# VH-VL binders against StAR-related lipid transfer protein 7, mitochondrial (STARD7), part 7

Target 1, 216 residues: StAR-related lipid transfer protein 7, mitochondrial (STARD7), of Homo sapiens (Human) (q9nqz5r112to327)
Amino acid sequence: FQSSGVQHHPPEPKAQTEGNEDSEGKEQRWEMVMDKKHFKLWRRPITGTHLYQYRVFGTYTDVTPRQFFNVQLDTEYRKKWDALVIKLEVIERDVVSGSEVLHWVTHFPYPMYSRDYVYVRRYSVDQENNMMVLVSRAVEHPSVPESPEFVRVRSYESQMVIRPHKSFDENGFDYLLTYSDNPQTVFPRYCVSWMVSSGMPDFLEKLHMATLKAKN
Below, E stands for the ipSAE of ESMFold2; O stands for the ipSAE of OpenDDE; V2 stands for 0.75 times the mean of E and O plus 0.25 times the DockQ between their complexes.

## First folded at step 1 (VH-VL)

Design r09 (framework fv_remtolumab_arm2)
Fold by ESMFold2-Fast, scan of step 1:
Order: structure tokens, then C-alpha cells, then sequence
Structure r09 (fold): chain C 216 residues (1-216), chain A 121 residues (1-121), chain B 107 residues (1-107)
């Protein structure tokens, strides 16, 4: 994952690769763990841990890239369609760079404690390369210190690239999502199992339905 | 606004099963877990298990594993606790309680009124 | 299983006196300790969460402190309505366990 400070020439997604992601040395092989109508989900081990980095390649033909992008940026709307959200607030905005710092508190499956994330989100519409990019990574912020109420996730990275089939305002696009975090759990196998079977698929399906609902 | 309403008292014979309901309001079902805690006459509190309705995930105390089943019906916003193989040791008040701290049931902020279950021949 | 021990088992207190109830865990639980009040024939009610954080609507005379294995609930100026049994609860690991309770009566 590249720093959110790099805004142009992002690494090319390799969503259809079945072998090693072998850029910059020995990267672990992607393993496909789900193949559904609208998306494919892969995972690969994070060296030195019992955790995984996840990759999703998805396609929709019934919503526009701009609608899908905007629904993800709308924190108030996300609280309505994302049942796992306990709290989601924008802490600060930098209008020049397009960066936002958010505090996100989310349910985890029982018996795991709820987690909170403080992360910087940067988004851009790249007309020259015909893509929309949303990048997030964990940061520390003095307004949101760690609380005994939630387990703070200190390692979190998410990158989504949306590529239109036609234009940003016409139906049809592909997206590539690369996601990893360290929930600091004593139930890593259970957490991984839940993420693959429920957490990630349910999130993506609800995001699509929320976009379709917002469109109409 | 927040209210958990439980089903009425039950008298059961040894070897039978009982199913206690807990109807939740105030948005509880969409954002919170529901735990079940029992209390034998004149004794303390004992956690049995809990469920996250939105995910359909339940977990149980080992002592009750194999005898207890906790379920949730989102259409009626009602959680259920079913306990089988009843003995006199299961005579207790059974409470449902809302968990606001996340999935491992960190604390119970609101409680149902309790359901008395008496196991006698 | 984490065992919680409460002291004292029972105390009878004059109104306006300070009441101190202790809860001790068999192993460290950080700050994952919560306090409940139960009156006869009523469900428990949350007073303090995460060792020291007051639940909404709870009178300021109730306070909690402690971390690790040793925790205290303090009632500074007991009122008649405070008669009941007080339970500590740990949520650090499964199964979640409760203390045996401390009964507080008003003289």
C-alpha cells in the first residue's frame, strides 16, 4: 500500500492475477476465497501475522461511477445503510488537498469487542486516467485519543480504484478494492472467517443497494 | 424510548424446554447485541450468552453450551432464549439485556423486566 | 474463568454516610469492570461502566475507580433510594462473570 500522499501514478491493480503479486520482491500469492455475481474476493497472508490483506474486483452495470463514489463519501448516508456503524464522524477537512480525518466505530462479530479507527481519507477524480480513487489509512489525531470503550485499530489501509466503462456519469464500471487492518484480536481465525463469509460480502452488497436506492 | 419487554412466567416439568422472548424497541435490534443473564432465587447473576441480531451471530457460556439456543427475529424485533433439558437447578429469573459496547457484551445498559421460570414436578 | 470477589457482603448504613464497595478480580482485567444496582424484584440497572465512567442519569454521588485487579464503587452521601444489592461485572474475557453482590441497607 502506498502512502496517501502519492496522488498520481498509483500502482496498477492486478485484480485478474491468479499468481504472485510480485512487485517489489517477495509478495505472498493471492488466493481467491469467493466468486460471486458482482465481485471476486481474494486474500493473501500478511507476513509475520495470522491476518490477511483482501482484494475485491467488482463490476456493476446499473449504477454510475459517480453515484457509487459519492455514496461512499456521504458519512450521514453510510450510517443509514451500514448496520455495523456505531459512530462515523468527520474530525477535520482540508479543502485544498481533499483530505478528511474520520473517526469510525464499528461492530465486530461476537465475542469480539467493537473497534474504532481514526483515519485520513483522500479522494480524487482523475479525468486524465479516467478513474476515481479513494484511499484511507490509520493516523493518530489529538482530538480522538484511545478509549477503554473500544479497541483502537492502529494498522488500517484501504484503496479503491473505480474505472468507468463509458463515463463517470453513465452506468457501468469496474472497481478494485485492496483492504487490510489489524484488529488486535485473540480470535484471528474467527475474525478472518467472519470477514470473508459475512463482513466483506455483506458490506459490498449493501453498498451496491444503497447506491441504487440513492440513484432513484 | 429504549424498552425490552419479556414474555410471562413459565412453570415447566423436569426434562422439558422453555423458550423466553424479549421484544426490543428504540432501534435496539439494528445497532446492539442482546445478552441473556439468569438469577437463581436469592443468588447472584450468571451470564448465559448473547446474540447480534443484525449479523445472526450467537455465542454461549460453556456451562450452557449444548442446552441453550439464542435466536433473533428481525421482522418482530424479538430475541429468544431456549433452554432444554430443564432441571430444578434451572429455576431462576431470566433477563435479557442490551449490549451497547460491542460484540463481547462489555456492559448491559438496559434490562428486560425478567421472566420467572420454575422447574417442578 | 475470571472470579470476582466483593467486599463487604452486607452493610447497614446511616443516610448521608459514605459507602465503599470493593471488587477484586482473580487476574488483570484492565478497565473492563462495570457496576450494577439491583432492588428487590427489579432487574439490575447500570451505574458505572469501564471502572469509572458514569452511565447517563446516574446521580453524581456514585463514582467508580480502579484498574487491573482492584476496583471500588463509592456512594458519597447515601440516600434512602440507594438501598439494594450492588454487583460488579467483568467483560475482559469469556465467560463474562459477576461478583457475588454487596447488599446495602439503610438504617
Amino acid sequence: as target 1 above (216 residues)
Amino acid sequence: EVQLVQSGAEVKKPGSSVKVSCKASGGTFSSYAIGWVRQAPGQGLEWMGGIIPILGIADYAQKFQGRVTITADESTTTAYMELSGLTSDDTAVYYCARDTSGYDSRYFDYWGQGTTVTVSS
Amino acid sequence: EIVLTQSPDFQSVTPKEKVTITCRASQSIGSSLHWYQQKPDQPPKLLIKYASQSFSGVPSRFSGSGSGTDFTLTINGLEAEDAGTYYCHQSSSLPYTFGPGTKVDIK
Scores: ipSAE 0.012, ipTM 0.467, lowest interface PAE 8.7, mean pLDDT 84

Design r10 (framework fv_remtolumab_arm2)
Fold by ESMFold2-Fast, scan of step 1:
Structure r10 (fold): chain C 216 residues (1-216), chain A 122 residues (1-122), chain B 107 residues (1-107)
Amino acid sequence: as target 1 above (216 residues)
Amino acid sequence: EVQLVQSGAEVKKPGSSVKVSCKASGGTFSSYAIGWVRQAPGQGLEWMGGIIPIFGTADYAQKFQGRVTITADESTTTAYMELSGLTSDDTAVYYCARDHDYGDYRNWFDPWGQGTTVTVSS
Amino acid sequence: EIVLTQSPDFQSVTPKEKVTITCRASQSIGSSLHWYQQKPDQPPKLLIKYASQSFSGVPSRFSGSGSGTDFTLTINGLEAEDAGTYYCHQSSSLPLTFGPGTKVDIK
C-alpha cells in the first residue's frame, strides 16, 4: 500500500469550525447511504426539515484534476451533457474577486415542478496546498426576481475540493463534494429517495463521462 | 471539544507487529484528519504519517514506507497505526494528533492523544 | 525532506528573563511553521501556529515571528511552569518534519 501527498480541505473555513466553538451533541452525524466503486455518499439531517446535507467522496484515475475542474466551470458544455438543465447562464462577474452569479433552471422528477437557482460561484486553484476548490451558494439578484414559472430554491450550498494524486495535469485525484439545498417540495421523502438513488449518482457518472469525452 | 484517546502500552518482541488505536470523542464528523508522531526515549518528535478518513487516503514518511499502515473507520472516528518488523529502534511513545479538521485547510497538531508506549525487547 | 534546526539545544534561565529560540529551515517554507511545548511524560501542546498566530488559551508572554527560513519563538518573562522542551514543526511539504527541540530549564 502506497499513498503520497497531504490532502487539505478547502481554503475557505467552514462556519461550524470558526470561533473555537464545538457543537458537541448538537450536530447530526454523517450516515453512509451508498458505497460504489468510484464514490461514497453520506447524508446528515438538516435540523427542522425532512431534508439532508450530502457528502460525496470520489476517486478517479483516468482523468486529470484540471480536466475535471474545467468541465464543471464550462456552462456551455454542461448544457450538452446534463440533460436536466433547462437554462444555465452567467448573469454577472465580479472582476476583483472572480466571483460569478449564475441563473440555473433544472428539471425535477415528476410530479415536482422545475426549480430555478440564482447562485454565486467562486473557484480557486491553490498551488501552495495542491488543491482546486469550487464553492457555490444561493443569493438574491435584482435582475432575476422570483417567477411563478419555477420554484425558487433559496437555500443552496455546494463545495467541491479536488486533490491531485500527483499534479493538476496528471491522471488521478480525490474529490470531496458537500451539497445541500431546500427545494421547497411537498414530497420531501420522494425527493430524498430520488436524490440518493438517481439524482446524485447519475449526475456524478455523467460528469465523469463528460470529462473523459473532453479529454484528448 | 475533540479528545483523542489511545490504546494501552504494548511490549513486543523483535520481528513482531503492533497496532495502536486512536479514538476521537465528540465525533459528530467523520472528517477528522489524524497524524501519527513517535518519540524515542530522550529523543525528539518524528512524523510517521497521517490519514484524512473522509478521503480514505494515507501519507507516510519514506523511512516507514512498507512497514507502517495507517487506517481509519470513518463511522466511529477511530484511526489505527500498525507498524511491522519491529526492532529495538522502534521503542518509543506513539502519539496520534488531529492535524486537520473539516473547514480547516492548514495542518497543525491539536489536540494530541495521551500517547502509547511501545517497548521492543527480547 | 525539509530539515529543521533549532538553537540553542539547551538553555537554563532565571524566572522573568526573556527566552529566544530559533528555528531554521533548509528551504523556504513561507509561514508554515508551528511551535509546541512538551513537558515530561505529557504530549506536546500547540503554542503558536503559522509562525505568529497564538493558539487559544496560550499566555501572552509567548510570541512567534519569522517567515521563509528563519523563525523565532520568544517567551517574555519566563515563568516556572514554562520549563520544558520546545519544538518547531513545518507543514509546507511532505514529509512533515520537526526540529530537534530546545530544552528550557529554570535556575
Scores: ipSAE 0.005, ipTM 0.428, lowest interface PAE 12.2, mean pLDDT 81

Design r11 (framework fv_felzartamab)
Fold by ESMFold2-Fast, scan of step 1:
Structure r11 (fold): chain C 216 residues (1-216), chain A 121 residues (1-121), chain B 107 residues (1-107)
Amino acid sequence: as target 1 above (216 residues)
Amino acid sequence: QVQLVESGGGLVQPGGSLRLSCAASGFTFSSYGMNWVRQAPGKGLEWVSGISGSGGSTYYADSVKGRFTISRDNSKNTLYLQMNSLRAEDTAVYYCAKDYSSGWYEAFDIWGQGTLVTVSS
Amino acid sequence: DIELTQPPSVSVAPGQTARISCSGDKLGDKYVYWYQQKPGQAPVLVIYQDSKRPSGIPERFSGSNSGNTATLTISGTQAEDEADYYCQAWDSSTDVVFGGGTKLTVL
């Protein structure tokens, strides 16, 4: 775990693709599972589980870093472009630090039950290093206790680093997304297959289209 | 009061297309996954396709992948199955079926009466 | 991939106990569901999650699942129970699997 949800110096693109340098003495290699025009998707096993950590490296030349970043922070707009969202609400907000606690309820692939997440999201615009960072991780919050209505995801981490090609307000950037969660499913192989073939690619394509539509 | 009513079945030539519809009433349609299950004459049940409540996730049996498309219109409480490149082995009664639990796909508790699709020259 | 095997037919006298088996490798590690289908009618869910009855299903229907075999049991079988019965399970490789069906005849 990180001590902070804000990443000051994000990893280099394609860092940890090969080798024995993984923190805490773990040897895990990234496996490329999808190679598309706008992004590449890798996964690596989470030791002791049937689950994976995912890594996406993507490039867009038709939208600005700021537009892409802001679309991800806009919870009202996300409910409109992300068809899997059942519920997405900000529970608590600290405008000064950029920290927000959210409750997110989402459809999972058939035949899995819908999941809910309570997570803290932190974001920063780092002008010194010319990057924008968005970090999320599961937390507990007294206003949103576990409910039998949904399966609570307790293990969830997401980090996105956006690096402009020119500036935050000019078209063109690269992004690096690292994602993992434990959906607590009896179908881990099925869930992994869905995430790679549909879940992750669909999310990224819809996010890109949502950014283009918000621009117009 | 909970009801599923299917339509669109009929006789088609091999290689032809048909679109099936299933009209739902008596429950919150958008909260439940929906399915198509077929049964060839005198044979057992075979799951064909499933779709999540929002329509964001779709799944297909290997026998129909690339040929059939499941979709739904939650504003009209209607489920669809677009069937292309039909084969003789697709001949069956097609049932629409509702998942038992909201958001949990485990069993099919409500079924339509079925619509017969016959693929024959 | 799990394959679910059912006997093609089972016969029972009225008032006797009918037992319909559904066999698959390590089936006891999965939830099993049972459906009743009468001629010309849609299937009806009679047991979910191995042993639970939906509202409206008579108490004489019960289920169990352990090891490699799930069993649907109908106690005091009545003429109206004559039907085809199908078991169903979820498998991570195939998603939805149905058994071949068992025709229950009440003599």
Scores: ipSAE 0.000, ipTM 0.423, lowest interface PAE 17.0, mean pLDDT 83

Design r12 (framework fv_felzartamab)
Fold by ESMFold2-Fast, scan of step 1:
Structure r12 (fold): chain C 216 residues (1-216), chain A 122 residues (1-122), chain B 107 residues (1-107)
Amino acid sequence: as target 1 above (216 residues)
Amino acid sequence: QVQLVESGGGLVQPGGSLRLSCAASGFTFSNYAMNWVRQAPGKGLEWVSGISGSGGSTYYADSVKGRFTISRDNSKNTLYLQMNSLRAEDTAVYYCAKGEYSYGYLDYFDYWGQGTLVTVSS
Amino acid sequence: DIELTQPPSVSVAPGQTARISCSGDALPKQYVYWYQQKPGQAPVLVIYKDSERPSGIPERFSGSNSGNTATLTISGTQAEDEADYYCQSADSSGTWVFGGGTKLTVL
């Protein structure tokens, strides 16, 4: 952590490292679980659970960084391309800081009950360092108390950094996504299996297709 | 204007140690992964080691694991390779190579230095 | 232990098309990169991510990656293209692997 004006860079995904760190204030080792031409997926254990933190490094050459970034921010469009969304609403906006509080309700695979998330997201476009950043985390908000209809996810963090190959408006970029949540399920192994085999890959593919459609 | 300049090569006895340096300029050094690639006389390219932009993650070829240590000093824009327990088979020109896309796990090498010769012989 | 296999040499007359293959089991899932190396010089990136050209690389250079084989194609080969060519990809363990190299001779 540096205050002298040196900019921090997002952590890079690593399948293996000689400098493995333990759970006592040191990072767990990443394990690559999927290696595709357009993205790689790693996971590492969340201490004390049967759950994982996930990291994705992906590349697209047929869509622009700006389109990909904007599609993720467009709440109304997300409800159209993401079939798992039951509800996705902006609760409040702070235009000065570029942050929004959202309420998101989503299907989980049977037999899991649907989950809801209340989270703050902050987005920024860094022209000097040629990158776009989207960060989200679970929060509590008085306008959205817990409901017996849905299981409230209280632990949720997501960060994405998008780096253009050329410009924000030309095709081609890499992105790094780090994601974790605790869905509070009695079927953790089933949930993990679904996330790796369907949840994460399907989300990424649909996001890509949605970006292509927005381009047209 | 990207430049990579290797130094520290030379003649060393088997079992000896040597430290290579690579001075980088013309880009924001801390944003990019850096790599060492070697080439034995008359032979092909062999990737040796890689380090992330922050220095938090390091990677090694099986042939050098446990003997070589890659490191970097971002305040000096310099990459290092500490080579211990050197063998005749380590004789090669060692190239410093810049990774492209600092957020990638496996960056490709868009710029290379001129190389520095390491000779391990009695 | 998956390796990248290249022919050791390819000969072509000026103006003809040169094709250099790179074969390996990981190639359907991994990007391929190509480097040109002239005697006494450092390697130069000529193709990245299977088929993309860096700025400054002539249009006559193209790449493909299909099945287990990647191909570097040089159309209308010129005398200045005489060099050693290396393919590069990731192995299944996530480390970089280079092919053995192909010496391209332009007659």
Scores: ipSAE 0.000, ipTM 0.427, lowest interface PAE 15.5, mean pLDDT 82

Design r14 (framework fv_felzartamab)
Fold by ESMFold2-Fast, scan of step 1:
Formats: structure tokens, C-alpha cells, sequence
Structure r14 (fold): chain C 216 residues (1-216), chain A 121 residues (1-121), chain B 107 residues (1-107)
């Protein structure tokens, strides 16, 4: 077993549990679009749309799962390492369930208007199955109505599963991120191209560096 | 046993082309991101270009975009730099460098000896 | 877009501590790497991620990084440490940036 062997090999999509089937009842196939040192990126069409669901499989050996998980939950720190953030605010928090509603405003490449997201985020640490999970989806919230200043993203889903190589507090883990969104751009091909070629890869690489800087 | 050996440097006229090669041995070449870094005579280090392990992701310094092309052949354990429209300011020793193991991300842990490119009339 | 500024030269007597600075806007929010280059040779990594030392690099080499300045410190400087030293950081997923280099003289 090499360092990029079985543990680094990307998981295959599970046909019966994924709701993205073509006209003949078949799951759409994943297409690899990026292969970088620390992660691989795939996409597949969302049936009936011009949009894609994305999947990222990544591995780090120089940070702990807990550090990586906590950096993603730290909204103040994210505003420091993510240059595209215009606003990121927790508008409602339920400490007991780990559920938070956030308002996120982000730059998009010129000439596109900035987008805003209102989404609920839930996270859990599953000690029995040795994993950490972070799930987000777009919601409506009465304190954040749509504004003509930004284009509201109404369809957004994200799930990240982090699996330690050893423990939550020792270096080394794999993560699987699956996400989709509809940024409602008038130039959907250009926007999709930007997200795949620069948006998503840049975000993931900056997240890793931010984790290395955090003292957790 | 781990080594990188550059070749293909030489004297070339302004506007000319040159192709550099870097032969890798002693490690699994297909598992590492590779880079070209240059150094003009008596000057400092300047990063030129980088390529992912599969070859699907490529980066260039602004000074060489549109003129240089990085590529790799994992079956031959070889990294390439195709240099077109060469200018006097491209005169430098060109090093190939391995992007490090996971823990040393963005550090260059293995370097070749370099190959000299001179752009002069 | 970050630019890394190093002093062009630093001189120390043998056995004394050499300090080489590398300055850039908010550099303390980034990881800094240090390379040693002797005449006619390829660079050698001496410090990675601000303060960590690769296997085989003497304990007299150490690093720090905070605010706008990263510092390479060589304690008990020896004649063999005479070299050019370069700092390096990343600015984005697409860019690697080097400092201009510092010539260390041990007299």
C-alpha cells in the first residue's frame, strides 16, 4: 500500500442513494475535472438543468481533523482567510442541536453581481463511527429578505464528511465534500467554468493554509 | 538515489524557442507536483511554472504566460518546459523542483542542478 | 499580491547570532519557507512552515513569523553557513513568491 493507495482512492457514487438520474433511470456518471496534490474534483450533471453537482475527495497529513473542522465553523476567522467574503454572519444559533442559520455574501467575477446565501448549517462529531460531518442547505429566513443589491442563491446544498486516519486530534484524515448550487447567473456557462477552474480549488487550498495557521 | 536532472539549456537568439527536460529518478514521479524555478545571473530566485501530479492543473508566472508551456510525461518520469518568444530577460539557470511531501506543502524539497539558458544575439 | 522584502546583506562574526528578515503585508497570516543557496549549487530547504526544520538541518537554524515580518535565526553561526538565503510564501493557489535574497557573510 502506497501513501495514495486504497485510503486515498476516491469513493464511487452509490446509484440507489443519489437522486440524479438520466431519462433511462440511470445515475449520471461522475467526470473528473481536477486532479491536485491534496484533492480530486469531480462533477456530474443535475438532470433537467445546465448545472452540476460537485464532489471533492481530499487528504491531509499535516493537520488534525479537529483543527480542519473547527476552522470551517469559525465565521470570524473565515472572513480573514477568504478574500471573497463581503459578509458572513450567524443570524440564528441553536447550541444544543449544533444548528446555525448564516447569511453569506460573496464576490463573483466581474461583470457578475455579488451573490448572497441564507443557509442552515448542522454539524456533528460521531465518535462511534470515527467521523465528523458538516451539512448545509439554503433556507429562507424572515430577518434576511431578498435585496436588489445581491443575487440570492435559492438552491444550495453541501455535505462534508471527515474521516481521521488515526484520531480526531492526530494529524491525518480524508474528507469527502459533495455540493451543488444555482447562482442564478445570466451567463451560467461562464459562472460554472469559474467555480470549477478557480473558485472551488482556491477555496479548498486557502482553507488548508488557514487550518495550518490556526492554533487549536 | 532521489534526483532531478535538467537538460536542454543553451544559447538561443531573441524570439527563438527552446525545450527543457527534467529527468526524475528514485521516487514515484507521478505522485508529485513539479515546478520550474529560474535564477538570472547574480539575481534571486523566480518561480516560473507548476504542474499537478496528473498534469491536469497548470500554473504560470505572469512574466511567462502565453510564451512558456509546462508539461509532463509520467510514463517517462520527465518534466518539460517549452519556451517560445524568448527575451533577453529570460536568461537564467532553470531549476526543476519537486513540490514536497504533504507536510511541506508549497516547499521545494528536491532540486535539480539547473540548466543554463542564455538569450543573446 | 504580496512582495517579500529582504535586506541584501547581513554580516556576523563566527559564533554570533545572525538574523535575516523577510517583510510583507500581513505575512504573519501566511506560511514562510527559507532556502539556503551556496555558490554554484541548487537551493536547499532549511525551514518550512515558519519555524519547522527538515531532517538533516542543524538545530542552530530556527524561524518565526508574526505581523508583517518573518525572521530566520542562525545561532552560533559557523563559516559553512555563509550563503544566500531566500524566503518564500504563497500568495494564492496559483502563485509562489520569493524574497530578493540576503547574502550572509561570516567574518
Amino acid sequence: as target 1 above (216 residues)
Amino acid sequence: QVQLVESGGGLVQPGGSLRLSCAASGFTFSSYEMNWVRQAPGKGLEWVSGISSSGSTIYYADSVKGRFTISRDNSKNTLYLQMNSLRAEDTAVYYCARDSEWELRDAFDIWGQGTLVTVSS
Amino acid sequence: DIELTQPPSVSVAPGQTARISCSGDKLGDKYVYWYQQKPGQAPVLVIYQDSKRPSGIPERFSGSNSGNTATLTISGTQAEDEADYYCQAWDSSTAVVFGGGTKLTVL
Scores: ipSAE 0.000, ipTM 0.433, lowest interface PAE 16.4, mean pLDDT 80

Design r15 (framework fv_satralizumab; at its last look DockQ between E and O 0.16; V2 from the best seeds 0.00; counts 0 for: pae E 10.9 > 2, placed apart)
Fold by OpenDDE, look of step 2:
Structure r15 (fold): chain C 216 residues (1-216), chain A 122 residues (1-122), chain B 107 residues (1-107)
Amino acid sequence: as target 1 above (216 residues)
Amino acid sequence: QVQLQESGPGLVKPSETLSLTCAVSGYSISSGYYWSWVRQPPGEGLEWIGFIYYSGSTNYNPSLQGRVTISRDNSKNTLYLQMNSLRAEDTAVYYCARGYDFRSGYWYFDLWGEGTLVTVSS
Amino acid sequence: DIQMTQSPSSLSASVGDSVTITCQASQDISNYLNWYQQKPGKAPELLIYDASNLETGVPSRFSGSGSGTDFTFTISSLEAEDAATYYCQQYDNLPLTFGQGTKVEIE
């Protein structure tokens, strides 16, 4: 009478995919501030601050993801098409990680002083997931001290994800840009309007045009 | 009561330089408002020329860029407009006005001078 | 530059009539719009600020509405003293720009 001990394999604990739904982000509703032909601009308030985070959802069909990506990496070319750039220099390059430290000085609406940014930039091309990523974050660098001529922006973050419709080398892609900074001042009302209505949108339009020109 | 009073030559020849003054009374021009110049050709609309901030920074209408300079003397509480290379189309009534209040965030012109007519003629 | 277009360029109305003027911006300017009254030989006077706020001391027969690109200025009951040219002005972006004006005449 061989008692076949049915080893009750304990039910494998259901991996609670704790979707870390960062529940904290649910409370701040995104507001659409602009609807353009090629992109939509959204903003949400940053909790505890008077600042906003911005998101741009855009689509192009007349340039390739690679072209659009490469134009953004070309700092010398940007100086030619972006009139708001006073200075844009690579300060340091890490050959191992591919990261770059940049010093960016840009015009702001009057009467605001020009702002300068020191930030690290990283990029990646993910062929498996068919996407390109550009990330920038503010850093301090000893070779770029603060100047009385410019207001240093100490908080800056930018992330762009490019998703091809087909491939990196065929026309058509979607992109998501997430952006936030602290310009260290309260903007006059017209400056806020400028930033939302002209600053970011104009930049994106010029970037697109610059990409088109670079293709030819 | 805050008052603005423009003064100028009335007649200027083509290619010459216009110099206008705006005396402000009852309020210090360095105390927090932006101060603008606005002109109006006879029988036409209004054109904003530029402004000067309480800090001394200036901004000009691009249509007049390179020809216009706005300045101030805080000790005299007076604004100045200089415009070079005058043309017949620069004939207008020139106004100084109190503009943007950074405290309220509204950019309106709530105070105006009476204006001064400048005629550009040979 | 932001272009401001007013309509009509001129109108004639009788005392007691309601008068409406429109101003259209070439782009979205939110509510960053002011209205001025200018009488002959005088400087402009602020009537409405931020699209719909009545300036202190201005009669309640004057009103403004609108947002984005389309704005309206209204005189609910025209008085003889309201004969003037009216201007809209945007302050959303530099340069500051005005409408071409609307001349209101009293019959």
Scores: ipSAE 0.020, ipTM 0.578, lowest interface PAE 5.4, mean pLDDT 88
Fold by ESMFold2, look of step 2:
Structure r15 (fold): chain C 216 residues (1-216), chain A 122 residues (1-122), chain B 107 residues (1-107)
Amino acid sequence: as target 1 above (216 residues)
Amino acid sequence: QVQLQESGPGLVKPSETLSLTCAVSGYSISSGYYWSWVRQPPGEGLEWIGFIYYSGSTNYNPSLQGRVTISRDNSKNTLYLQMNSLRAEDTAVYYCARGYDFRSGYWYFDLWGEGTLVTVSS
Amino acid sequence: DIQMTQSPSSLSASVGDSVTITCQASQDISNYLNWYQQKPGKAPELLIYDASNLETGVPSRFSGSGSGTDFTFTISSLEAEDAATYYCQQYDNLPLTFGQGTKVEIE
């Protein structure tokens, strides 16, 4: 499951009741699939497919937004706290735009094959709108061809918006993560069901603990 | 060419433990796929017993949970099935099978062993 | 558990006939369904995966269709070598489950 990325237009945070509309303006509703202490998880159908878009809304009061933002960008620290990472490297960085291309190889939760991702990410602090944004999407890169060792994830998008309760350097923030599956990354229902019940909650808890430890 | 070959006792007594092996040739069992055991009582249909993922994780049919253990020895490229507390109902042909096609991201059993008959009788 | 129900349990047909076997899942399994052929004394052999895709080397007289809960397997022109038992199998959720089988006999 992924949470990092880059885009030119940061996504706006969205509430549970907002629907996804297709090109004809038809509303799609968010369905809540999990309601846990620190976060809520929704999904909605992607029109014309059997796939879902997922959304997480979370709140923390014991770490700063800046620490949460920085922990997600620090690839060397990620390898220390995320035992599932096999490889995580910045392949290239565009100095002008600040966009980065990463190669991420990770164990997938039981019973999936290990996956690798090639994705571009971009991140920014938008002081005018009081938010921090991380956006990712899958890309192809000539320096990282597919390997028979791993299943290449060909298409995905991830968008996270972090909004402080006070300032970026004081404890307390909300975050909104939007993630979409793509036909090239097909998962049987038991894998998706596991993600909702175990995988995503476990990852978010480990991310929170890693953020707290980095603060201290 | 990849081949799977089961072996074990043909006759076992009730309440004893069944031990089966599946020798795999032509592919390393730690490099990919799910490696499964499936059984078929004589004249009846197929029942999935469980699998071991190439990383070493296991999953079992809940109807058999607590009685079965699937394990492996990567250096011998061999899978094992152990089933305790045998009953007459455990009489079956036991197959090992390879599952999950990494090309498509889908799961199916694309390669089967020849099977070995196990009879549970006093 | 997802139960798979095949119909009929057996059939008898002549060479050249078209035969159809159905498989019904107890819940929506999308297209996560496979078909196997098993001849007496032999292991099952994969014919069709993901409801409609022929496995390598499988003759084109075999076909599959369906999604959701209702699936169909067809042999368009039965040959003598097709005498066997046919099984559907779902992989949408664990435990993996098979239909009870359909025995096809040649007259």
Scores: ipSAE 0.000, ipTM 0.493, lowest interface PAE 10.9, mean pLDDT 81
Fold by ESMFold2-Fast, scan of step 1:
Structure r15 (fold): chain C 216 residues (1-216), chain A 122 residues (1-122), chain B 107 residues (1-107)
Amino acid sequence: as target 1 above (216 residues)
Amino acid sequence: QVQLQESGPGLVKPSETLSLTCAVSGYSISSGYYWSWVRQPPGEGLEWIGFIYYSGSTNYNPSLQGRVTISRDNSKNTLYLQMNSLRAEDTAVYYCARGYDFRSGYWYFDLWGEGTLVTVSS
Amino acid sequence: DIQMTQSPSSLSASVGDSVTITCQASQDISNYLNWYQQKPGKAPELLIYDASNLETGVPSRFSGSGSGTDFTFTISSLEAEDAATYYCQQYDNLPLTFGQGTKVEIE
C-alpha cells in the first residue's frame, strides 16, 4: 500500500489577518488574478491606496533550486537578461551576515521617470527546513542620496522562498514570491492590471529562460 | 501608412462559431501596442471585446462569458477573433483597433479598421 | 465594471453654437478618459485623450475637461462637419468601457 501527500496543483494562500480592517470591518484577503500552468498569482489591496501586495506560487521541473537562486543573486547576469535595468550594483557587503545593499535603477514606461531603489538584500540556505530564502527591503544609504534624475521608491519589500522537490542540486522546486512597492505615481488601474497580467508573467518567463541558459 | 482590415463571414447562424481576421500592414504586430477588437450593434454604442498585447498576453471583457478567443500570427502580421455560441444579439459591426501601448502612459484607440458587419440569424 | 453615462443622448444645434456634452463615471477614474467622434458608416476617431489633451490634427474648437467622476466635452463653435455621435471612454480599469454616445445633429 503506497500513499503520497504530494499535490499536483499549487495550494492557494490561506486567508490572512493583518490587524487592519477596511471601513466595513472586513479583513484584507488574497484575490487570485492568474492561474497558469507554471504559476498562480494573487494580489491584495494596500489599504488607503490604489496599490497591491502580490504573491506568486510557481513550479519548475527543468532547473535546480540552486541555479534559480544563484541567477537571482547575479547582478551582472541580470543586467544582460533584463532590458529594463539601467543600473544594478552592490554598494555594500557585510561579510559576516552576507547582507548586501544594492542600488537598482530601472526604466518605467514613457512618459514616467525612471525609478531607483536602494535596498538591503539578505539570503539564506535553510538546510533544516529544506528551503532557500531571499528577502529585500528599501533602506537609506548615505552613498546614494535621492536624485532629481530618478524617482526614489521608499516603500519596497520582497520575499522569495524556494522549496526543492528533492535536493538543492536536483531539478524541481516550488517557489513563493511576495512583494509590494510604492513607486510614488498614480497609474491607471488597468496599467497595474497589465503589469500583473503581462509584465510579471513576462519577467518570470525571462527569469526562467535566463536560468536555463546559465545551466548550459 | 499603417492600415487594419477586417474580413470574415457576413452571415452566421445561431450556435455557430464566428471567425474574423484582421490584416495589419505597415507595422509589425509583435513590436508594440495592444491590438483590440471592439463591436457595435446596428444603431447602438461601442463594446470592447478584448485585446492581445504585442507579447501575446490576452484579456477579455467578462460580459462575453468566456466565449471569445483572440490570437495572432506574427509571420502573417494578422489578428484573429473567434466567438462561439453565437446569438442574434451578437449581430454587430466588428472593428479591430490599435490601442496605444502602456509604455506611452496612455491607452486610447488611435487606429481602427473599416469594420465588418456580422449578422447572426437563422 | 465602471459604467459611463453620457448626457444628453442627443441634441440639435446650429452652426456657430457652443455645444457641451457630459460624461459621468460610476467611480473615480482620475483623468483617464478619452473622447471619440463617429460619423455615419465610419469607424470612431480619437479627438481628446487623458481628459483634456487634444489629439494631433484635431481642430482647437474641441476641448475636454474634468477629473474624478465628472467630465465635459465642448465644441466652442459648431461646424457642419461636426454632425456625428460622440463617445467617452474610460481607461482606468478593465474592462474598457464606453458611454452610450451623444448624437449631435446640425439644424
Scores: ipSAE 0.013, ipTM 0.510, lowest interface PAE 7.3, mean pLDDT 83
ESMFold2 (binder alone), look of step 2: mean pLDDT 91; pTM 0.927

